# VHH binders against Homocysteine S-methyltransferase 2 (SAM4), part 9

Target 1, 325 residues: Homocysteine S-methyltransferase 2 (SAM4), of Saccharomyces cerevisiae (q08985)
Amino acid sequence: MARLPLKQFLADNPKKVLVLDGGQGTELENRGIKVANPVWSTIPFISESFWSDESSANRKIVKEMFNDFLNAGAEILMTTTYQTSYKSVSENTPIRTLSEYNNLLNRIVDFSRNCIGEDKYLIGCIGPWGAHICREFTGDYGAEPENIDFYQYFKPQLENFNKNDKLDLIGFETIPNIHELKAILSWDESILSRPFYIGLSVHEHGVLRDGTTMEEIAQVIKDLGDKINPNFSFLGINCVSFNQSPDILESLHQALPNMALLAYPNSGEVYDTEKKIWLPNSDKLNSWDTVVKQYISSGARIIGGCCRTSPKDIQEISAAVKKYT
Below, E stands for the ipSAE of ESMFold2; O stands for the ipSAE of OpenDDE; V2 stands for 0.75 times the mean of E and O plus 0.25 times the DockQ between their complexes.

## First folded at step 1 (VHH)

Design m8 (framework vhh_7mjh_2; at its last look DockQ between E and O 0.23; V2 from the best seeds 0.00; counts 0 for: pae E 13.1 > 2, unsure alone 64.1 < 65, placed apart)
Fold by OpenDDE, look of step 2:
Structure m8 (fold): chain B 325 residues (1-325), chain A 121 residues (1-121)
Amino acid sequence: as target 1 above (325 residues)
Amino acid sequence: EVQLVESGGGLVQPGGSLRLSCAASGFTFSNYAMSWVRQAPGKGLEWIGRIDTSGSTSYNPSLKSLVTISRDNSKNTLYLQMNSLRAEDTATYYCAKGYSEMYESGWFDPWGQGTTVTVSS
């Protein structure tokens, strides 16, 4: 049977917290797909053989990834399109036309939906403007960030996702800059016509990567008042420090107590650039049980994992969510 | 197999200039944006800049050295021009295909052996 619209589902179930999937790129990489490329986890979909050969190894890998997150308890999952802007795709792949680009997105969304089934929710994932210039974790968009035409960057992907009924939610992930945030929030329903959320790229010091405080972010939203896009559904944090994420989310909750929040932090593993391997973070202070409990108390309605999180992590998150809801 | 071979490094005096090269093979060079990164002794990786397929460039604003990235697709070669070099610019320099630095995770294609630049009087 057809799933309820996400907004309605959450309204009908005020205590429900949805479990999000984890590090898709991490899982793909672990399973043999090289995601260290300009279009990241979109890379398997760039090859025509992915679509023309049902026995494709990469096709099986992607499907298995989705399946493993589903088995772990994920109820809402993402398309692997973080770095799949038209700009990134056209500059780093053989796909050079808008038509080809749209076809790619349509195929990815269709495949993703088929993998997760009709009863699960699907997020159209969109990375930040800064991702194409490697600044999603610095937030430094130059001397004149206010003059950046963010809409033109997002437009191709956004227009495609707006029209795709297989998507339940559009996710602006890892937004690191206040000007970009303001731009997204300025778009009315004619531009952004599907429910969406904004994930903030936040430093371990509790500020947006560009230095903007959570209070300042909250004020931006408050100032919009009734002009805010009614499709703006969630605000939260992603790809952030595991240890600091609870306090960061709480700060947002305090500033915006009526805002539904989401959180999907990193696992805490650290990449050793010298050894070129991921290392366990011995400084991980909290368990998923503790962190999830805190997220829920801070108004989180969607909880998952980001970089280096695995199906096992999602299983722990799922267990914790069940325990505290 | 993707291969990147950096060259052009060496000893240079403060205030000097240096041009590095990166020879690429194993992929269609012209179809990909390319980046330069560096690693100073005892420090982490630092992103220098990027050039896309159209020749448009983006640079790390925190760099004090004057840098210019260019490419020659006919030669499958990436270039890094550095001017007004300082001691702080001492590092091993690498080119990367579509590099994106993440604080807790890295997204980069295989590097070459790098080329070492030493700025010293």
Scores: ipSAE 0.010, ipTM 0.300, lowest interface PAE 8.7, mean pLDDT 89
Fold by ESMFold2-Fast, scan of step 1:
Structure m8 (fold): chain B 325 residues (1-325), chain A 121 residues (1-121)
Amino acid sequence: as target 1 above (325 residues)
Amino acid sequence: EVQLVESGGGLVQPGGSLRLSCAASGFTFSNYAMSWVRQAPGKGLEWIGRIDTSGSTSYNPSLKSLVTISRDNSKNTLYLQMNSLRAEDTATYYCAKGYSEMYESGWFDPWGQGTTVTVSS
């Protein structure tokens, strides 16, 4: 009676668009948490006091962030696990064993589920191999990207999330390289037993960060056909230019007209060098109302925000979704 | 206290070269990847490139032929060598500490104060 399985809910409600949360890492930074660390937004969870002390300042901040996104209208939310690979955690925190790592991920998922309740959907968030090496926005995986062992990098986090029934969806974010995309699409149901999506890291005009076109991506998907894991549920774009994102999503829709899509762009803010602050996008042609309307017309089923998107942005997304659905 | 201090900017003629420096203090410099980012007047932030802890570099493809990033861990200093400067390279140049780019991966502080490069006669 809680929530229906995500695929069933969306099939039963073909015009429903789910509102995703905003940029957790940048939002936690705005709330005073220092995320400048290889594990990024996962940092507050590394301290044992987060778990043992209900009055922990960081615990309160993370809980309030989830509550503010829920109050803004979020219906599907992410675990705070973008840079939480076993490699990143074991090399940059006191956690050194697979057992300790699994305990950390289980506690983060439990915490996220407890914050959002049983009626909301929860995404197990996984960042790309490129994020570990600071190349998720260049897509430059070196001279032989086809030889990278993506499965071994993702395996500990995948095995953990695959078994966790509190997760509704696994989200691979900001994938910037075709060989990483191909690797994920090659994993069968024994590796990915939950619905999952792939969010692409793209330049303007629908080009993946590594230079791969939307047509080339569509061809990879078409060539795999029935061999693709049936749990592959959405393809989309995230952490991309606010202004260019509607045209990029439309190009993906034209290339793959039967694919369910998602989009969650950056806020579009411009950095003011004199004041050393991000300024809101004041261009009236680039409102959330306009962007969300265009996303829906391109077949988006999940819409949210990425870097620099706040509860205020999610409130505007939610209002636009209600207006156009 | 973490500090990043960029220097080496100034007025340069088209076709000239400049080497920018970023002096880091208050953290273990050798443990962090470092990046250069610029902002031209009236434009958004543009990532230039990054250098990891081992000295391996990656660049914005649009700028790769024009720039070289290097580091000296013994001096806690990051460098940006720029050649064949054009009017389009007029910008404030910033260095950033960490594993990710501010405008792309959402990591913000600490920013350096920046150093301004003006390509003009």
Scores: ipSAE 0.038, ipTM 0.372, lowest interface PAE 6.7, mean pLDDT 84
Fold by ESMFold2, look of step 2:
Structure m8 (fold): chain B 325 residues (1-325), chain A 121 residues (1-121)
Amino acid sequence: as target 1 above (325 residues)
Amino acid sequence: EVQLVESGGGLVQPGGSLRLSCAASGFTFSNYAMSWVRQAPGKGLEWIGRIDTSGSTSYNPSLKSLVTISRDNSKNTLYLQMNSLRAEDTATYYCAKGYSEMYESGWFDPWGQGTTVTVSS
C-alpha cells in the first residue's frame, strides 16, 4: 500500500488537515480548453485523440494542471468528472452505451491516478442532479422534488466508482437541495460502498440554495442517527462565498460538533465589466491565512478551493495549513 | 469568434416596460444555456436569470415577478422582458453564454459592452 486508507490515516493523525486542489474547470479554461458545454470540464476526455495521440495538446494541459496543483501542495485531488453523469454524457456526446461510459470513467480515473501518483488521495467527483438542468446554484428542482429518482440518475457512475480501487473517496459536490441530500443519506452500503462526502451549495446568507437552514440539515442527520451509511465520512461546503464561508462552516460545526468537515470556497475575485476580467478584490477583508485558520478551528479536515482558485491559491492554503496544524 | 450583442436599452419612465435582445454568433446557440446579468452604477454584478436549451428558466428570487427570459433558436437571439420598471432597475444589462452559476461560482465573461437601461422621470 503506497498510502493508508483515508479514514485510517486521518484517525491516526488527528491534527492532520489535507490540502485539496483548486478550481479545475476554470484552470482548464485559462489554459485554453473550451469548457462551456453540457459536460463542462470533462470535454477534453470525450475526444478519442486525447487517449490515442501522445502529442495531444489537451492531454498536456490536463497533466500540467494536476502537476501544478501537486507542486502547490495539494495532497488530495479530484477526478474531472463534475458533469460526467451517464445522462449528461450519453445525451450530449458520441459516448452512448453503458459499456462506452464505463470505459470513459475508467480511463479518466486511471489518467488522474497516473498524474498524481500512488501517495496522494483521489476523489471521484460527482456533481448534483441539478447540474444537468443548470439548477445547482438555485436548488429549484421543480414542483415535486421528492419524486425525483436520484438513485437512477447517479447509478451508472456510482456502480463504476464503487468498484474502482484507484479512488479513495467519492465526493457529492455542490448539493443545493434538501431532497437530494436526503436521498444520498438514505443510500446504504449496497449503493455506496466507499467512503464519501457531501458538499453543500450554500447561499451567502447561510442557507442551502433551496432555502433549507444549516440547523435543518443537521437535524436530518441527527434523526437518521446510526442508520446513516458508515461510509459517510465528511460534510462540508463548496462553491460558496469566500468571505462568508467561515461562518457557514462554523454553523455546521456548532450543530454537528462530532462531524468531520470540509470546505473549499470560491475565490474572492470581483468582475470588472469595463476590462472584462476578474480582479483581486481590494475591499476583501479576509486572506486565505485567516479563512484557513477559521476552518481548522471549526473542525475541517480537508481544505481547498473551488471556482477560480489557482495553484497560487492552493499554495497559500497549504502554507496556512502547515502554519496552523 | 463568439459574439454577443445586447440591444434594446434606453430611457424609460417608472412603471414602464422594456424588451432587451442579445444577438448571438460564432457558436451553436441552441446547444447552450444563456444568462442575463446586470450592473447598477457603482454596484457589483447581479444575476437576473437563465434559460436552458429546453426553454426552462430560473430567476433571481428578488426579480422573479419583474422579468421573463425567452429565446428564439431560429434567430440565435436571447430576450429579456422587463415590466413595472423602477429607478433601482437602472443598470447596464449583459447577456452571457453558458452556465453563469456553474459548479465553480465563476461565470463566463460578458461577451459584449452591454445595453444601458435608465429608469427616470
Scores: ipSAE 0.000, ipTM 0.251, lowest interface PAE 13.1, mean pLDDT 84
ESMFold2 (binder alone), look of step 2: mean pLDDT 78; pTM 0.780

Design m9 (framework vhh_7mjh_2)
Fold by ESMFold2-Fast, scan of step 1:
Structure m9 (fold): chain B 325 residues (1-325), chain A 121 residues (1-121)
Amino acid sequence: as target 1 above (325 residues)
Amino acid sequence: EVQLVESGGGLVQPGGSLRLSCAASGFTFSYYYMSWVRQAPGKGLEWIGRIYDSGSTSYNPSLKSLVTISRDNSKNTLYLQMNSLRAEDTATYYCARSEGYRYTPEYFDYWGQGTTVTVSS
């Protein structure tokens, strides 16, 4: 293994900020892959021709996307598994069994690791329950969200990722509801045995999509204290307004001054949940240079991009990280 | 209730060796960075070194040839091995926990009561 364990690396390099990749789903869409389906960016991996044919067009596109993010300066990258829960896969693809599902996830992780090499970090990406029901940007989990069995939903993907030594970190992305956050924080080391982070889906005005404040989230974490899974390694924000994100991260830093943070905002675009498309947002007042400087000041240890961020965006993030670290 | 209890201090002759222990309780010891800090009589605090949750160590460059920090997570215990002790190593030695959850700066939120080491002929 060419890389140090992630926790050791960051501890040994307390000023280091890792550059994360950009928005894989939107980047693959820009490269001609149709991702408008329930498994989203995982769709090219569902076809057996992706695996059996070295000349597969989709295989080449996914590999080139990883290579372009690496060339832009990415040091930690994600598996293409945002909407790859067992429920989503078994309902929307030919895969019907846990064995077939585990084979799919293992192949995707192997492919991602092969693309990035042994010296880069790899995140097993997991989207929220909200992504399955298209509510990750509203946080509307219906009546009695506290009764949703989040563990059963996540269990097959968690069990697979826990066993895969090619993964360095598990990333829960765009968590938009306090009850889902509480569920994840309640899972012990037997359920989450790898370092993990939670990326929050927040309104541009600095509250979780369901209306929960950053201060209320901090209080939940403080109240749990030592009961929290010790593998909980980062808290942060993703798929949030580019311009508003520095103030939101700072509010989280003020509420939890000793928590390692991460941030990877959108390119200033907003998701239309009714039409299931990303809409451009012209409200860009800050540069990546300014935003990254502010993230680092707030204690961010991982910085990247979310939806509609390209290799060019990652190159600008990488340059800013090098300038301010 | 978070507690850190140091032990192993005492009188040592110049050139001697001593091993200090710090018993931790009230938190998940294995997931915190732990440090040793000392204070000589009438002087300020001097950081000795730390041990990460991984077991890796980082030392004050002026002290790295004289000390070794280790931990036993099964016993919730932190250790400081000191060799070639000199009169200027006379101090109260504290174990300290890094503040917060994960990958935090080197801030200390809990300290032990200290154990005194006197290096004298």
Scores: ipSAE 0.000, ipTM 0.095, lowest interface PAE 23.2, mean pLDDT 84

Design x1 (framework vhh_7xy4_2)
Fold by ESMFold2-Fast, scan of step 1:
Structure x1 (fold): chain B 325 residues (1-325), chain A 121 residues (1-121)
Amino acid sequence: as target 1 above (325 residues)
Amino acid sequence: QLQLVESGGGLVQPGGSLRLSCAASGFTFSSYAMAWVRQPHGKGLEYIATISGSGGSTYYSDSVKGRFTISRDNAKNTLYLQMNSLKPEDTAMYYCARDEYWGSGYTFDYKGQGTQVTVSS
């Protein structure tokens, strides 16, 4: 294999910080793909013409997005599978069987690997239960969140990704609720057989969307101790405020000083609802250079971008990582 | 603190009309784009329409263009969806949502309980 196993590579290179890709959903939207649907950024892969027609415009767009992130300096990239649970796919597309679903996921992973080559790392991206119910930014899972069968929801996608040797890491993104986090952390090696990370959906100052503090999350992890799946490799924050994200990551670092961390925030852009345009980040003091330097100081080992982060943002992140490592 | 309360759903025959309302509280309503999303029984959420904070700009899903109209009354903190030429496939729970990233997908702070629309003869 052209690349070392991810955990070995990072252990052998303790100062190395991997550059992650940018926001795929918003980047595809910017490139003309309509992603406003329940399967989100996965929508172009649902059409058979994506796979069978060499002139497919959507296939060219997705390939060019991956190539632009690679050229910007990305070293670890995600599959386009944030809203691709079996439940979401079977309810919102022509796909009705587990066999058809597994074929879709296998094809998406193969496509992603072919785009990035053998020397780059690939993350199998999994969105939270909250994304399916449109509550990943509120964390409001109802009156009895402890009774939600998270394993049943994740199982089809998880079993597929566990078997796929083209994936280096499984990423659970934007987890906004403590009961979902506890569920993932409770799964043993038979359920999660690949290295994985958990990206938290957080408010300002390190509070999870449901109100759980970083200290409470750290206590859950400490209480589990040696019962935690040894494949749990990183904890971090994603799709969070650009300006607030360094302080949030530092809070997590203070609570869990030995945990490898990751961060990929939203761009600092502000949406003008009247003009329907994204305005540039006006705070020149909170540049990618400043933010990345602070992330590295807090123990981040993977740094990238989420919503509205483009290849240009990744280029700036890559330059800052190189400068401070 | 955020509250979104939908109303106006009901049973209607194909070709009929309904007007949905959403009463918002707990935030500065005029500072946020608002959206309507729907969920048919046994299916996932579908985006329907979005309106800017001022009400000056609107966008619609292709399935409802020319049939549905989104509007708002910022003085009353109320969002509306006028639904005309209703089809059986419009049958769903309709939810009012606050759109944190206007036009960028399902980035909603959604707290509404929904209102059921059933289109049947």
Scores: ipSAE 0.000, ipTM 0.324, lowest interface PAE 10.6, mean pLDDT 85

Design x10 (framework vhh_7xy4_2)
Fold by ESMFold2-Fast, scan of step 1:
Structure x10 (fold): chain B 325 residues (1-325), chain A 124 residues (1-124)
Amino acid sequence: as target 1 above (325 residues)
Amino acid sequence: QLQLVESGGGLVQPGGSLRLSCAASGFTFSSYGMAWVRQPHGKGLEYIATITGSGYSTYYSDSVKGRFTISRDNAKNTLYLQMNSLKPEDTAMYYCARLPGYEYWDSSGYSDYKGQGTQVTVSS
């Protein structure tokens, strides 16, 4: 069935929590795609053979990833566009013009929509300026972050996604710096004409990567009040520590009790830099069941996974969501 | 075998200069962002600088901005750190690091791989 507009669906179903997909970049890496490239998980779409050859191995892999997340219970999924700013694409691929860039984004959105069908919601995924500069997990934007022209950086991707009716939501992910957050919150409906969310990159102690507290973020939002774009639909945390994430989301809920929240943490696996392998989550007491229960009690409306989360993780999230809603 | 081999460290007087090198092998060097990080004796790891896979964009910690320059030569699979106006507080073991998909891990996991390091000592 054709889907209702996302905000209407959630308003009509106040207890509904949507299950988001898992970590696309790490999942594609697990499936043999080398994502260690400046455009990261977007790399398979850069090759013309992806589009022209129905037997393309990469095309089959990306389709199977979407299908596996759908089978796991995902109800809202992302375009594979985290590291797909115009600057990233034009500096690191054969694409050099805005027209070619728009064609790439349009084809990626079309492909994602075709994979998930008309019944599922689709997020246009946008990584932070920090991802372009390799700082989304440090928040260190240099001495003068207020002088960064965030709007010009985001503009080509924003203008494309604003025009694409196949997208239900725009997702700004892993925002690690207060000045970038303030910039996004300052943009009016002419710049952000679709529902959007902001996912924060936060330390285990519940502060933004740059050291800004949840109370300071809440104060910025309260001070802006009616000036904030009415399309601002969710605030949350993503690609954050699995074990600490419930307490961090609760901190946001306490600071902004009327704000709809979202959360999609890392799997809890730890990387052994010497052995170059992923070690399993050793904290068996903090399961997806307990984490999802706490997220729901803190007001989360969208729950999923980030780095190293697989279709199996999404199955466990889906089961917990059904159990607690 | 993936490896990173740092070199160019040594003893230098305050105000002096050193150029560190990191020779990379066992992976497609140009596909990865790279970093320099340091660890003073008895302290934690401190981020110094990052550079994108293409080499176009570079970023620095406030403690070294204007004094250090990160660069790379993708044809030679080599990362560099030019250190000028060295201070006693720059004394540390310096590591080059490969970034895992542009730092997709928390600050305790700056890299999916680090080399064995090269010691820089700044004293008179």
Scores: ipSAE 0.000, ipTM 0.214, lowest interface PAE 13.8, mean pLDDT 84

